# VH-VL binders against q67xv2r213to389, part 5

Target 1, 177 residues: q67xv2r213to389
Amino acid sequence: NMEQLAKTLTSLYNIYDANRKPDYIYENEAEFRSLYVLLHLNPSSGVMGEPLSLWFRKLTFALVKSKEICFVRNLLRLYRMGNYKNFLSRTASEATYLQYCISEHHIREMRLVAVQYINNVCYKLQPYPLLRLSQNLKMKELDVESLCHECGLETCTDPDGFTVLPVKQSTFRSPED
Below, E stands for the ipSAE of ESMFold2; O stands for the ipSAE of OpenDDE; V2 stands for 0.75 times the mean of E and O plus 0.25 times the DockQ between their complexes.

## First folded at step 1 (VH-VL)

Design v4 (framework fv_rilvegostomig_arm2)
Fold by ESMFold2-Fast, scan of step 1:
Structure v4 (fold): chain C 177 residues (1-177), chain A 120 residues (1-120), chain B 110 residues (1-110)
Amino acid sequence: as target 1 above (177 residues)
Amino acid sequence: QVQLVESGGGVVQPGRSLRLSCAASGFTFSDYGMHWVRQAPGKGLEWVAVISYDGSNKYYADSVKGRFTISRDNSKNTLYLQMNSLRAEDTAVYYCARDSWEYDYGMDVWGQGTTVTVSS
Amino acid sequence: QSVLTQPPSASGTPGQRVTISCSGSSSNIGSNYVNWYQQLPGTAPKLLIYSNNQRPSGVPDRFSGSQSGTSASLAISGLQSEDEADYFCAAWDDSLSGYVLGGGTQLTVL
């Protein structure tokens, strides 16, 4: 339960703040604080909390400069811009194990954005190989095929035996909507 | 093996029309999107148009919209560019190029080019 | 003019490292992969870099690409005389619904 996790993290943050010592950062504090950002990336998630702009202002200078907080600040920017390519790439290469686990719903959301973009955006000029899509979405090919089918899209096999996604299918629909 | 050969260039007066062809060989033409790119004498490359593998989607540079039409005949492995209402600024070497899914929309195969001169 | 901005020229001596910049916007480099093309004098262009930083077969590893935000760079290490050419960055532009190229950078090997 993400709401319960958010409440637990808030309690932990209060303990950090109550026991703050100048120039001291608790072990894993930056990582645990970064989880707050990940839980609140989508304001429609229903997880209650302080707006991220106000939340960031409360962080100490040392926390703001930590790699964990810098990573989630960049992810927030990419998420708000709908930049699924960089979001998925950076999450795969830079996220800690806990950050990745908490981000799973947003990773799925960005993958759905990617499938919609690939099918609907005018610049796609040929059937999209599922092997290439699996690389871009950071998924196994079979899982990508399942995702495409969930979105109402058909896949087929080309003459060389590769599975491809015909683009510009009018049947696209988001499974989350 | 994989080859693109442009033809149809020449000297034409302003306001006239010209049709360019690009013959493809050595690959399954119907599996690839195709581009036209031009280069004016002594200048850089300017993208002109692209057509999807099945001809259902076409996109054009603003400078040629309404004047140029890209098309293809997959049964003949041939790409076309119909150029109407030609202007002096359309003078260029015209290249056809293959769009590559493998190279993420990179143009991986180019023809030798065909020269179009719009002159009075 | 060109939608993507490159310096018109660059130069270096054999063995040196040269970098060519390319500046765009959120609708092109900020949202889509960057390609680089090399054009030797009197020849058709050749794909040099795709997907921001990948090399096609046959392109030496002296050539590398990078992308950050709305900008991209091409780096050529161990510069050789045969690298003297024009270099173009390119990307799809979502707002224009078209492929855009930089103005080109003429690299001179001194």
Scores: ipSAE 0.023, ipTM 0.548, lowest interface PAE 6.7, mean pLDDT 85

Design v5 (framework fv_rilvegostomig_arm2)
Fold by ESMFold2-Fast, scan of step 1:
Structure v5 (fold): chain C 177 residues (1-177), chain A 122 residues (1-122), chain B 110 residues (1-110)
Amino acid sequence: as target 1 above (177 residues)
Amino acid sequence: QVQLVESGGGVVQPGRSLRLSCAASGFTFSSYGMHWVRQAPGKGLEWVAVIWYDGSNKYYADSVKGRFTISRDNSKNTLYLQMNSLRAEDTAVYYCAREYDYGSEYYGMDVWGQGTTVTVSS
Amino acid sequence: QSVLTQPPSASGTPGQRVTISCSGSSSNIGSNYVNWYQQLPGTAPKLLIYSNNQRPSGVPDRFSGSQSGTSASLAISGLQSEDEADYFCAAWDDSLSGVVLGGGTQLTVL
């Protein structure tokens, strides 16, 4: 339950703040604090909290420079821009196990954004190779095919035997959670 | 700091071969399709070839098909163009360029190198 | 010979609106999206417009693109001296399985 996790993390943050030493970072503190950003990436998430701009302002200089906080700060920018390729690439290469688990919903959201953009945006009107989608979405090709079908899109096989996604299909729909 | 640097150009006789290299830095090279584009002295741009991000697919201009080979080494962040059976008409500045890939695939090129000159003369 | 057709030259005065045309066929502009490149003297080309009418970050709002049928246009509003350059249109061609470009238009700011 994300609401309960948010409350638990807030309690932990209060303990860190009460015992603060200048430029000192407690074990795993940067990682646990980074989870707050991941829980609040979408302002409409329903998880209660202060705006991220104000939350970042309260972090110590040492925390701001930590690997974990730098990662989620960059991820927030990519999320807001809808830059799914870099969001998914950086999450796969830089996220800790806990960061990855908490961001799983946002990873799925970015993958859905990708499928919609590829189908609906000004593409060259040629079928899009699922092998390239697999790379960009950080998924196995079979799972990409399943995702396309969940979105109401059909796939087919090109003359060379590769699976491709015909673009500009009017049947696109976002799958309901 | 996204950058592409071409090398390997020079003066060669007709019928000989030359290999161009393009060193990429400042971005995840393995995530982008790459192009070669050339420009003859005082002329416009002519597209030469493209290679997909993983090397699995390649396309060539009819004027170079069967003579030129595009390739890449993602572990070295380097793009190559092997030019065989060179003709006087291949004389040009050769640019490498990164395929635009912002949310969708396009055959537009958003980052270009400075170019390397190839002169085919006897 | 260039597959896409552009006028070899265009000119305007500072503050004026200038339009550069690009004509193709059903296998290129008619079925694929158009890109535009700016090349200042002695420099590599720069992507100016992609997907018919989209601007990359850093390209001023003065530049806009449009496409209709087998033709495309680049419009430059509020022309400035630094806009003096060669402009090229480009698109994927389904019949050739490759990128085709126009011959280029040399824009002179009078």
Scores: ipSAE 0.005, ipTM 0.467, lowest interface PAE 10.8, mean pLDDT 84

Design v6 (framework fv_rilvegostomig_arm2)
Fold by ESMFold2-Fast, scan of step 1:
Parts: structure tokens; sequence; C-alpha cells
Structure v6 (fold): chain C 177 residues (1-177), chain A 119 residues (1-119), chain B 110 residues (1-110)
């Protein structure tokens, strides 16, 4: 449960703060603190906590410039902008295992945004190869094909034998899950 | 070999119309988006318009909206640019180019055709 | 002015590394892949880099691209005299519903 995880992390943060030493960061502290940001990326998630703007103000300068906190600050910005390309790319290349596990729901959200956008908006200029979609969504090609079908979109094979999404008027439908 | 060959350029007076053509060969024309890009003498590249593989979607630079029309005939492997209400500022070499991917990277370019709008 | 901002010129000597910057916004470079085009004097443009950092066949590995946030960079290592050309960055712009290019950078090999 994400709510329970958030409470557990807050308790851990209180222990860090109670034992704060100038110019010292405890082992894995930056990573554990970064998880708070990931749990609160979506204000509608219902996970209780203080607003991120107030939470960031409590961090020491050393924590703010740590790679783990810099990563989630950038990820928050990308999430708020709906920048699915950089969100998925950076999560795949820079996230720690724990950061990835916590952000998995948001990764799915961004993948659905990407599929809808590619099918419905500017990217209707030519059939979209599933191999490219696989690369951009950071998924196996068969999993991408399954995701497209879950969204009500049909795929086909082009004359060269590649599986493509014919970026047409198939209506995107958000899957139940 | 993959080729794009532009034609139809020339000298025209302001306010007149001109139609450019781009003949494609060596690839499945109907599977690719096609672009028009222009370059004024001594200036940089300016994107003009794009048309989807099936002709159903078209986008234009603000500078040409309402005056230029992009079209294609997949049965003839030919791209067109109908240019109406020409202005001196439309003077340029016009290139047609093939869209390489969904992000419109242009991997094959023609040699260009020159359009000069002068009195 | 151009929607994407590039320095108008850049220079280097043979063997050096040169970087050309390209600055945009959230609606273009921040949301879409960056392409780079090379135009040698008197020729049509050539695709040099696509999808931020990918090279087409025939482009030497001396050329590399990168993208961070709303900016992109083209790096040319081991600069050669044949690299004298105009370089343009480009990306789709979601707000304009169109493809936008930088003003171009004229590279001089001294």
Amino acid sequence: as target 1 above (177 residues)
Amino acid sequence: QVQLVESGGGVVQPGRSLRLSCAASGFTFSSYAMHWVRQAPGKGLEWVAVISYDGSNKYYADSVKGRFTISRDNSKNTLYLQMNSLRAEDTAVYYCARGEDFYYGMDVWGQGTTVTVSS
Amino acid sequence: QSVLTQPPSASGTPGQRVTISCSGSSSNIGSNYVNWYQQLPGTAPKLLIYDNNQRPSGVPDRFSGSQSGTSASLAISGLQSEDEADYFCAAWDDSLSGYVLGGGTQLTVL
C-alpha cells in the first residue's frame, strides 16, 4: 500500500532529521527521500502528505543537489508538463530499482498518454512501427502490441514484414486497468 | 535508387500562382509523409508544409497558411505544392523531402526548384 | 527570428571538438525528438542526426547529438575541413502544429 509506504518513509525522515549532522548525508538518505516525491507526483493519488513545494524547502542543500533528488525534481517537471518521451527515457536510464518500482504506476500513465497522442494527434503522418514504439515506451514489442489492442487500436504488418500501428481513426479507449 | 525530383519553378509576378511538383521513385511513396522546405537566397532553411502518407492530414507554416496547399497523388508517386497570392518574400529554392519517421526527420531531399517572385 | 535558437557561427581547427547549441521550449525540443541537418555549400541538406542522437548510415561517429530539457547539442569531434557547412537543428512543435528549424550555424574550419 502506497499510503502505508508514505507513512513509513516519513517516520524514517524524522529519524534522519533528529540525528542531522552538518554536511552529512546518511547512506541511502537521498534515495529514500526521493521516494516521497514519486509517491506525490499525482496530486489526485490520495496519498497523504505535505505539498511538495513545502517538502522541498525542508531539504538541506546537499540533499537538493544529490543525483537522486535532482532526478525526481526533473521527473516531477516532466510529469507536470506531460512530457512522456523524456519521462520514460529518464526513468529507464536513471532510476534506481526502488525509484522505478514506486514510479511504475506513473510509467503506465505516461505510456497510455503516449499511445493516445501518437494515434490521435500530430503523429498521424505515417504508419507507426511498433519497433519504434517499443523503443520509445521502453517495452517489449509484443507488450506494446498488447497495449495497443487494450486501447482499442489495431495493428497490421506492412509490405516489408514490420508490425505497424496504422495511425488512423481507430478510437483510443483507455483500458479498464 | 531513392530519388525526389522537383519541377515547376520559375519567375512569376507578385499576386500570381505557381504549382510545384515532386516526382518520387525508388521507394513506397504511399508509406511516407512528405515535406516542402524552402531556402531564400543566402538564408537558412524554412519549413513550409507536410502531408501525411494518405493525404488526410496537412500542416503548414504560419507564413504560408491560407495561400499554399500541399497535396499528393499516390497513384502517380507525386507531391504537389499549389502556391497562390505569391509575394516577393516567397522567393526561394523549394525542396521536397521524405519524412523518415513520425517525428518528421527528413532523410531524402530533392535537388530543389527555384521560385523567383519579382515585378 | 527562428523558433529554435542557434549561434550564427562556430569555428575550430582540424582535430578539435566543436559543439553547436540549439535552444527551444517545452512545445518543441522538450516534447519531441531533435533532428540535425548538414548543408554543404551549393548542395541540398542532408540528415545528420535523428531522434536526438541517432546517426543515419554513412554519417561518421565523429558526429553525435544530445538533448537535455529544452535544449540540444551537436558535437563534432576530430574536426575536418570537409565539415565546413551550415548546421540546422529541427523539431516538431506541438503548439504550432508544425516543424520548426533553427536559424543555422555556419561552421568554419580554420
Scores: ipSAE 0.111, ipTM 0.617, lowest interface PAE 5.6, mean pLDDT 86

Design v9 (framework fv_rilvegostomig_arm2)
Fold by ESMFold2-Fast, scan of step 1:
Structure v9 (fold): chain C 177 residues (1-177), chain A 118 residues (1-118), chain B 110 residues (1-110)
Amino acid sequence: as target 1 above (177 residues)
Amino acid sequence: QVQLVESGGGVVQPGRSLRLSCAASGFTFSDYGMHWVRQAPGKGLEWVAVIWYDGSNKYYADSVKGRFTISRDNSKNTLYLQMNSLRAEDTAVYYCAREWDSYGMDVWGQGTTVTVSS
Amino acid sequence: QSVLTQPPSASGTPGQRVTISCSGSSSNIGSNYVNWYQQLPGTAPKLLIYDNNQRPSGVPDRFSGSQSGTSASLAISGLQSEDEADYFCAAWDDSLSGYVLGGGTQLTVL
């Protein structure tokens, strides 16, 4: 699980640190170090570690400027803001396969935030098209429809034959509680 | 009837402070993110700041960072912009706006005028 | 100077099609959805297009949007006198962590 993965990564970090040379980066080091951020993105996750602000300060300049670390720094900002569109878009376009797999829970969390925001918070005078939601959530339309139903929301078909989500449904519930 | 009404504008000397208010009605204010956008006389629109629906997250334009503070009081259905260290360049009509999607704004107030002059 | 670049003016005659361009970068239009706002003289802005090409309720279908790469366009077909207004494109900018707007295009209906 995530706790065991965190322990394995800590062992790997110890090997990197024991062989540390200023401004030299080992192959895949930036990627494996970026996983620390993803594992500690939500402080309520239960994975133990030092605060991210202190953790970032310990990185070399070369690691800070790496593609992988820049990606997770941006992702952390988007996560804290609840910016589900950019979080999901950047994860789909910039994450490595391993980063994406570790982010799976947070991706689902952001998708639930999006459905709740569109239904409960976003004011729309017309139903929200599932095709647009599919694009924003980086999911297939059928999977989006399933997610909406899991959240207690109904979908319908507009006069043009497109599937749409009526907003302001009082039946919304989080499937994760 | 969904409505936003700004107030608190006026003429003020450089270096002074002003606090703008935006009163919301006709919708559940606590459900929406809110923005401040300004427009200098005869110029285009410039985004100023945004605040999340619960007040937890805030973002600012670089031109106002460290000087302006966005806040809200959901119990009073009111959005605020505290403007400190005002400059001549801050002279503008200030609009409050409700977040729609992709940081877009679907409902706008009529604006309140701030003039910074000596 | 504006982060997004629009022509300062555009013009057309009633019934024609007019297009307003908007140029940005990979951190804004290249990564995020584009919104368009219409501002009639003496009024507050109005949301005209969101998510690149979607129209809010009440916006006529003669208004349409498109996006390709780091650029976006607003097209107005069947131009009418009441379309005379300022038009602004806008998008979130990842590098600035803020919302950016174009300088605006003043559309004159001749």
Scores: ipSAE 0.000, ipTM 0.487, lowest interface PAE 11.9, mean pLDDT 84

## First folded at step 2 (VH-VL; framework fv_felzartamab)

Design f9a (at its last look DockQ between E and O 0.08; V2 from the best seeds 0.00; counts 0 for: pae E 4.9 > 2, placed apart)
Fold by ESMFold2, look of step 2:
Structure f9a (fold): chain C 177 residues (1-177), chain A 119 residues (1-119), chain B 107 residues (1-107)
Amino acid sequence: as target 1 above (177 residues)
Amino acid sequence: QVQLVESGGGLVQPGGSLRLSCAASGFTFSDYAMNWVRQAPGKGLEWVSGISGSGGSTYYADSVKGRFTISRDNSKNTLYLQMNSLRAEDTAVYYCAREYFDSYGFDYWGQGTLVTVSS
Amino acid sequence: DIELTQPPSVSVAPGQTARISCSGDNIGSYYVYWYQQKPGQAPVLVIYDDSDRPSGIPERFSGSNSGNTATLTISGTQAEDEADYYCQSYDDSTYVVFGGGTKLTVL
């Protein structure tokens, strides 16, 4: 579970810090430290430690420049912007197995942000093709349709037999508020 | 790898006819709307016609409506453009283009085939 | 009948930023696509859905779209970026519309 993982990571960080060698990164250290950022992407979660701004300032220079820390700093920015396309794309292409597993809750959150935006705000396509959502959300089309239904939205079939989302449905609601 | 190969271009007199073909490979052809886009020598791009993945819906630019017919054979992975009553202004390179996930941008293009309409 | 207007030409020094505009009434309410075309070649998609890059397109290409203007931005422009650039969108009846094209020259 996430609470036990956070405690284990904190113990690991203490071991790294107790054995700090200047300008040195232990094997997998950057990846394991990046997991802290992913556990705290949502500031309202409130489950662990210090604010990320303070946490980032405590990293060594070598860690700050690592690809693993740069990656999660970029994900944090995308999450705060609500940029679901780039968040999901970067996670799918760049996350390690561990980074991906810890991000699953936020992946679902970004997918819900997308459905809300498409139905309530976007209006760029009407009806909106589920094939587009499938590609942008990195989900199977059937799972996208299920997600739309979870949000209180109906889907339908166009004349060519493809599934589409009629937008501006007044029935939208966030699942599991 | 996605591949689109046009053929059937050539020289034709005004009032004549040509049929263009586009052979597709590397993707599930019937999942994608397909389009023809042309470019007159030294000029910009002009959309000509589009067809839905199933072939059930067809669309035409006003400049070709009634003279050109788009079609597809999903069993042969081939897109067609039948061009009748050709005019000098139809002279162009004709590109086959795949529509991005049944919306209105084009993510893959063929090499083009030249159609020249002159006396 | 939506018309997309592009400047016919843009010149930029190597390493500088090029910006190519595409103007149309309420274009920000529609997705915009950008294509690069080098002489004698087919167009290549460089930006889709206003701001997204297809796989294989360098990060120096970016796009934006709001109000009446979409913009293709190329940072750190290189000689190989010399090409014609077309914006493309669609009207309310889902018919495809291209801009007139912009010739980018890297001096």
Scores: ipSAE 0.134, ipTM 0.699, lowest interface PAE 4.9, mean pLDDT 88
Fold by OpenDDE, look of step 2:
Structure f9a (fold): chain C 177 residues (1-177), chain A 119 residues (1-119), chain B 107 residues (1-107)
Amino acid sequence: as target 1 above (177 residues)
Amino acid sequence: QVQLVESGGGLVQPGGSLRLSCAASGFTFSDYAMNWVRQAPGKGLEWVSGISGSGGSTYYADSVKGRFTISRDNSKNTLYLQMNSLRAEDTAVYYCAREYFDSYGFDYWGQGTLVTVSS
Amino acid sequence: DIELTQPPSVSVAPGQTARISCSGDNIGSYYVYWYQQKPGQAPVLVIYDDSDRPSGIPERFSGSNSGNTATLTISGTQAEDEADYYCQSYDDSTYVVFGGGTKLTVL
C-alpha cells in the first residue's frame, strides 16, 4: 500500500542522505525522490511524511534542478491549482511507468474534477460530446461514459449518433464521497 | 478572425426601451455562450446577462431581472438585449462578450455601445 | 453569493513586480479570470482558469488562486501595463461576478 511505499522511500532517502556528496546525484535518485512528491500531492491524503514545502527545502540543488523533480513540481502545481487539463496531459505524455502508477489515484481525482467542471459548463454551452471529453481525460470514450455514470450523470445520444453529456445535472456526486 | 460589433445604443428617457444588437463573425456562433457586460462611466465592469449557445438557457443579474431580456438568432449570428423600464443607473457602455468554450471567462469583447438614460 | 474585493489602486515602479489581489469567500474553489482594460478600450482577457495565459499575453503576467485570494502578478512591470485590472469568477447563484477593479499605476 501507499503507506508502506512511503516508509520504504523514507528509509531509502535516509540511506542516500547519510552518504551524500555535495552536488552529487545517485543513479535513479531523482526518480525515486520524485515518487515522494507524487505520494504527497494531496495534503489531506494521510500519507506519512512532512509537508512538501519543508521536504523540498532539504533537497540538494542538483536534485531540485533534475528533470524528474522539475516535472513533479510542475504536476504538484497543476494538481493543487485544479488544472486538470495540463495535469492529465503531462502525466500521460511524460510520466515514467512507475510515476504514472503511483499517480493513478491523482489522475482519477483530476478526471473527476474535469467531469464536474464539464457538467457545470454544459448549462452554458451545447451538449458536451464524450469524444471530446475522452481526449481531455486521456481515456477511452466508453470509460468516460462509465465515469460519468459513476458520478451520477446521465448521457444520451445526439441526432448524429454520438454520445453526449447533455446539460448541467444536479445529480453529480463524487464517487470518493 | 473573431469579431463582435455592438449597435443600438443611444439616448433614451427613463422608463423607455432600447434594443441592443451584437453582430458576431469569425466563429461558429451557436457553439458559444454569449454575454452582455456593462460599464457605467468611470465605474467598473458589471455582468448583465448571459445566454447559452442554443439559447435554451438565460441568466440575468438581479439589477436587470424582469426588465431586460437576452436572446439570440443563430441563423443571423446576432445577440440581442431588449432593455425595458430603463433607469438612470442603466447608463453605461454595453459590451457583448463571448465565453471561452471550456471556461467561464470572456475571451473576446466588442468595442461596446453607449446607452444613456436621461430625462 | 460570491463577492470579489480588489484594492482600488496599486502602484509599482518600472521593472518591479506588481501584485493585484482578488479576495472572496472560498474563491479558491472557483476558477478566476483577469482582464486588462486601458482607457477607451474594451477589456482584454489576460488570465483564464486561475493561471493560464491566452495567446499573445506576455509571460510576465501570471495568476494564482488559493483559499480566499486570487492574485494577478506582473513581473518586470512595464509602462504599457498601466491599466485597470478586473478579476472575475462565477457561482451557480449569480453566474458571473466581477471584482471592483484595480487601477495599476506605473510610476
Scores: ipSAE 0.061, ipTM 0.673, lowest interface PAE 2.4, mean pLDDT 89
ESMFold2 (binder alone), look of step 2: mean pLDDT 93; pTM 0.950

Design f9b (at its last look DockQ between E and O 0.20; V2 from the best seeds 0.00; counts 0 for: pae E 17.3 > 2, placed apart)
Fold by OpenDDE, look of step 4:
Structure f9b (fold): chain C 177 residues (1-177), chain A 119 residues (1-119), chain B 107 residues (1-107)
Amino acid sequence: as target 1 above (177 residues)
Amino acid sequence: QVQLVESGGGLVQPGGSLRLSCAASGFTFSDYAMNWVRQAPGKGLEWVSGISGSGDSTYYADSVKGRFTISRDNSKNTLYLQMNSLRAEDTAVYYCAREYWDSYGFDYWGQGTLVTVSS
Amino acid sequence: DIELTQPPSVSVAPGQTARISCSGDNIGSYYVYWYQQKPGQAPVLVIYDDSDRPSGIPERFSGSNSGNTATLTISGTQAEDEADYYCQSYDSSTYVVFGGGTKLTVL
């Protein structure tokens, strides 16, 4: 589970730290360290007791400026800002396999936020095309439909044969997961 | 909404002591490193001290080491700066500033509190 | 220890591009931050991590950092941009360090 992964990563980081050399980055160290950030996108995740702000301060600038750390820092910012569109876009296009795997929970979380936002804010009088939503969520349209249903939202087919979300629905609920 | 409000500034004689406070609200205080930055009248910004979110790590400018002590009470969302052995050159507006939680810059500042050291 | 040097003042006509330099040995290896301070106000972060803009900062503000010089660039400078600008960085030995500040005058 995620807690076990976090503990394992912490042990690995301690090994890196114990063998730290000035201006030296071990092979794959930046990527492994980036996983720590992804585990702590939510400041109240409770996975570790150390605040992420303190964790970042302990990194060398060589690590901080690595492409891996820069990437996850950007994701972190997007996540905190609730910018689901860019978060999902960048995760889909730039995340490594391991980064993506560890981010799946956060990806789902952001998708749920997006669905709620669309239902509540993005349209008032007109149905919202699921195709548009699928592009933003980086999901297949059928999967988006399923996600909407999980959230207690109904979908329908417009006169042109496209699946849409009817106008704002009051039945939205976060799925139990 | 993030808010930082400094207090405790005032007039003090050389060699005296003063304790500044910074009341924080609108965010999880313990997740952020906090700093004190001062600005003498008509001069530039000078970093004074910093403290980690947990309070376990403290940092000081050479100009204040041994005289100033930074601390925090996360249960009260308050940052402190105990200033001892004050000098005329310590005269400044003192700002508390929040360090961005994944960076090294200060994204929120208080309006500052004036400390005047004069005989 | 990192020492940051800024020009004391820079002048620019409205609509022109203002460039404020921040020099330091190997500063390109560190992240640089820029602050705008108007009279009687607290500083405001305008650039972080060399070139990123906080939310609410106009697009005309940009930053770069390479070699021994970081630069704050204000394209299409407006009257409201007149202020003092400070660069800031981090060093493991001295921790936070500020430049001396630059007064930007919009003529």
Scores: ipSAE 0.204, ipTM 0.738, lowest interface PAE 2.3, mean pLDDT 89
Fold by ESMFold2, look of step 2:
Structure f9b (fold): chain C 177 residues (1-177), chain A 119 residues (1-119), chain B 107 residues (1-107)
Amino acid sequence: as target 1 above (177 residues)
Amino acid sequence: QVQLVESGGGLVQPGGSLRLSCAASGFTFSDYAMNWVRQAPGKGLEWVSGISGSGDSTYYADSVKGRFTISRDNSKNTLYLQMNSLRAEDTAVYYCAREYWDSYGFDYWGQGTLVTVSS
Amino acid sequence: DIELTQPPSVSVAPGQTARISCSGDNIGSYYVYWYQQKPGQAPVLVIYDDSDRPSGIPERFSGSNSGNTATLTISGTQAEDEADYYCQSYDSSTYVVFGGGTKLTVL
């Protein structure tokens, strides 16, 4: 699980640090270190470890500039700013297998944030087309409909036959609560 | 309905300080990330700083990091930019912009406030 | 870190198609946004999420984003489309980045 993975990664990092060669990155080191950032995207998650602000300061310059660390630093920014569209798009196109597997909970969290915002604060596009959600959430339309239903929301069919989400439903609830 | 009004611009000497404000109305302010974007006379748009809806996360362009501080008061629906150690290169019109979560583009902009840094 | 490169200017005859490019490394992994700015005015969002138009933006405006290049396309260009156009996306060293801007001239 995530707690055990965090402990294993910390042990690996201690081995890297004990054998540090200046300006050298061990094979796959940047990827494995990037996983720490992904485990700590949500500071309230309860995953143990050093706060990211301190953790980043201890990385070598070579690691800070690696593609793997740059990628997760950008994901951290997108997550903290609530930018679910760019978070999901970049994750879908750029994450390694391990990065994606660790991110699954946060991917679902961003998708739930999207449904919440569309239902509660959308005022431009009503009713909201599920096709648009499908594109933005990187989900098949049927899976988006299931997600809406898990959130306590109903979907319907517009006059043109497309599935839509009527917004401002008072029945919204987060299934993660 | 949505309205963003910047204020606090003016003439300042190099090394001086200035505080910009952006009054927001017509939407639930705390649900939106907010940004400052500037434009020097005759030049292009340059992103300056951004802040999450809660205010817990802030980001800065390298050109202003350490000198500018973005903040917000969600109880007053107001975005701020504290600008310290001003340089001639900071001369620009400063816009506040709303980051709309459905589009994530900057869908509403204020009219801007001019900051001139000159001796 | 992503730098967005736009041509400084594009000229087009009325009624013809204008294409404004925005180049950046792997820009196709992010949604791209386009802004129109007329002299003395604040920017106006004309394309969001690569290819979508906000309400009130004419259908002649369209966008695409793939690989390392996003493109704003204005078909049937009119004199009123003469403006500066900026692309915008996201950056690993900072949150937001703009392209340098393109002056569209309709002759």
Scores: ipSAE 0.308, ipTM 0.759, lowest interface PAE 4.3, mean pLDDT 87
ESMFold2 (binder alone), look of step 2: mean pLDDT 93; pTM 0.947
OpenDDE, look of step 2: ipSAE 0.041; ipTM 0.682
ESMFold2, look of step 4: ipSAE 0.000; ipTM 0.469
ESMFold2 (binder alone), look of step 4: mean pLDDT 93; pTM 0.948

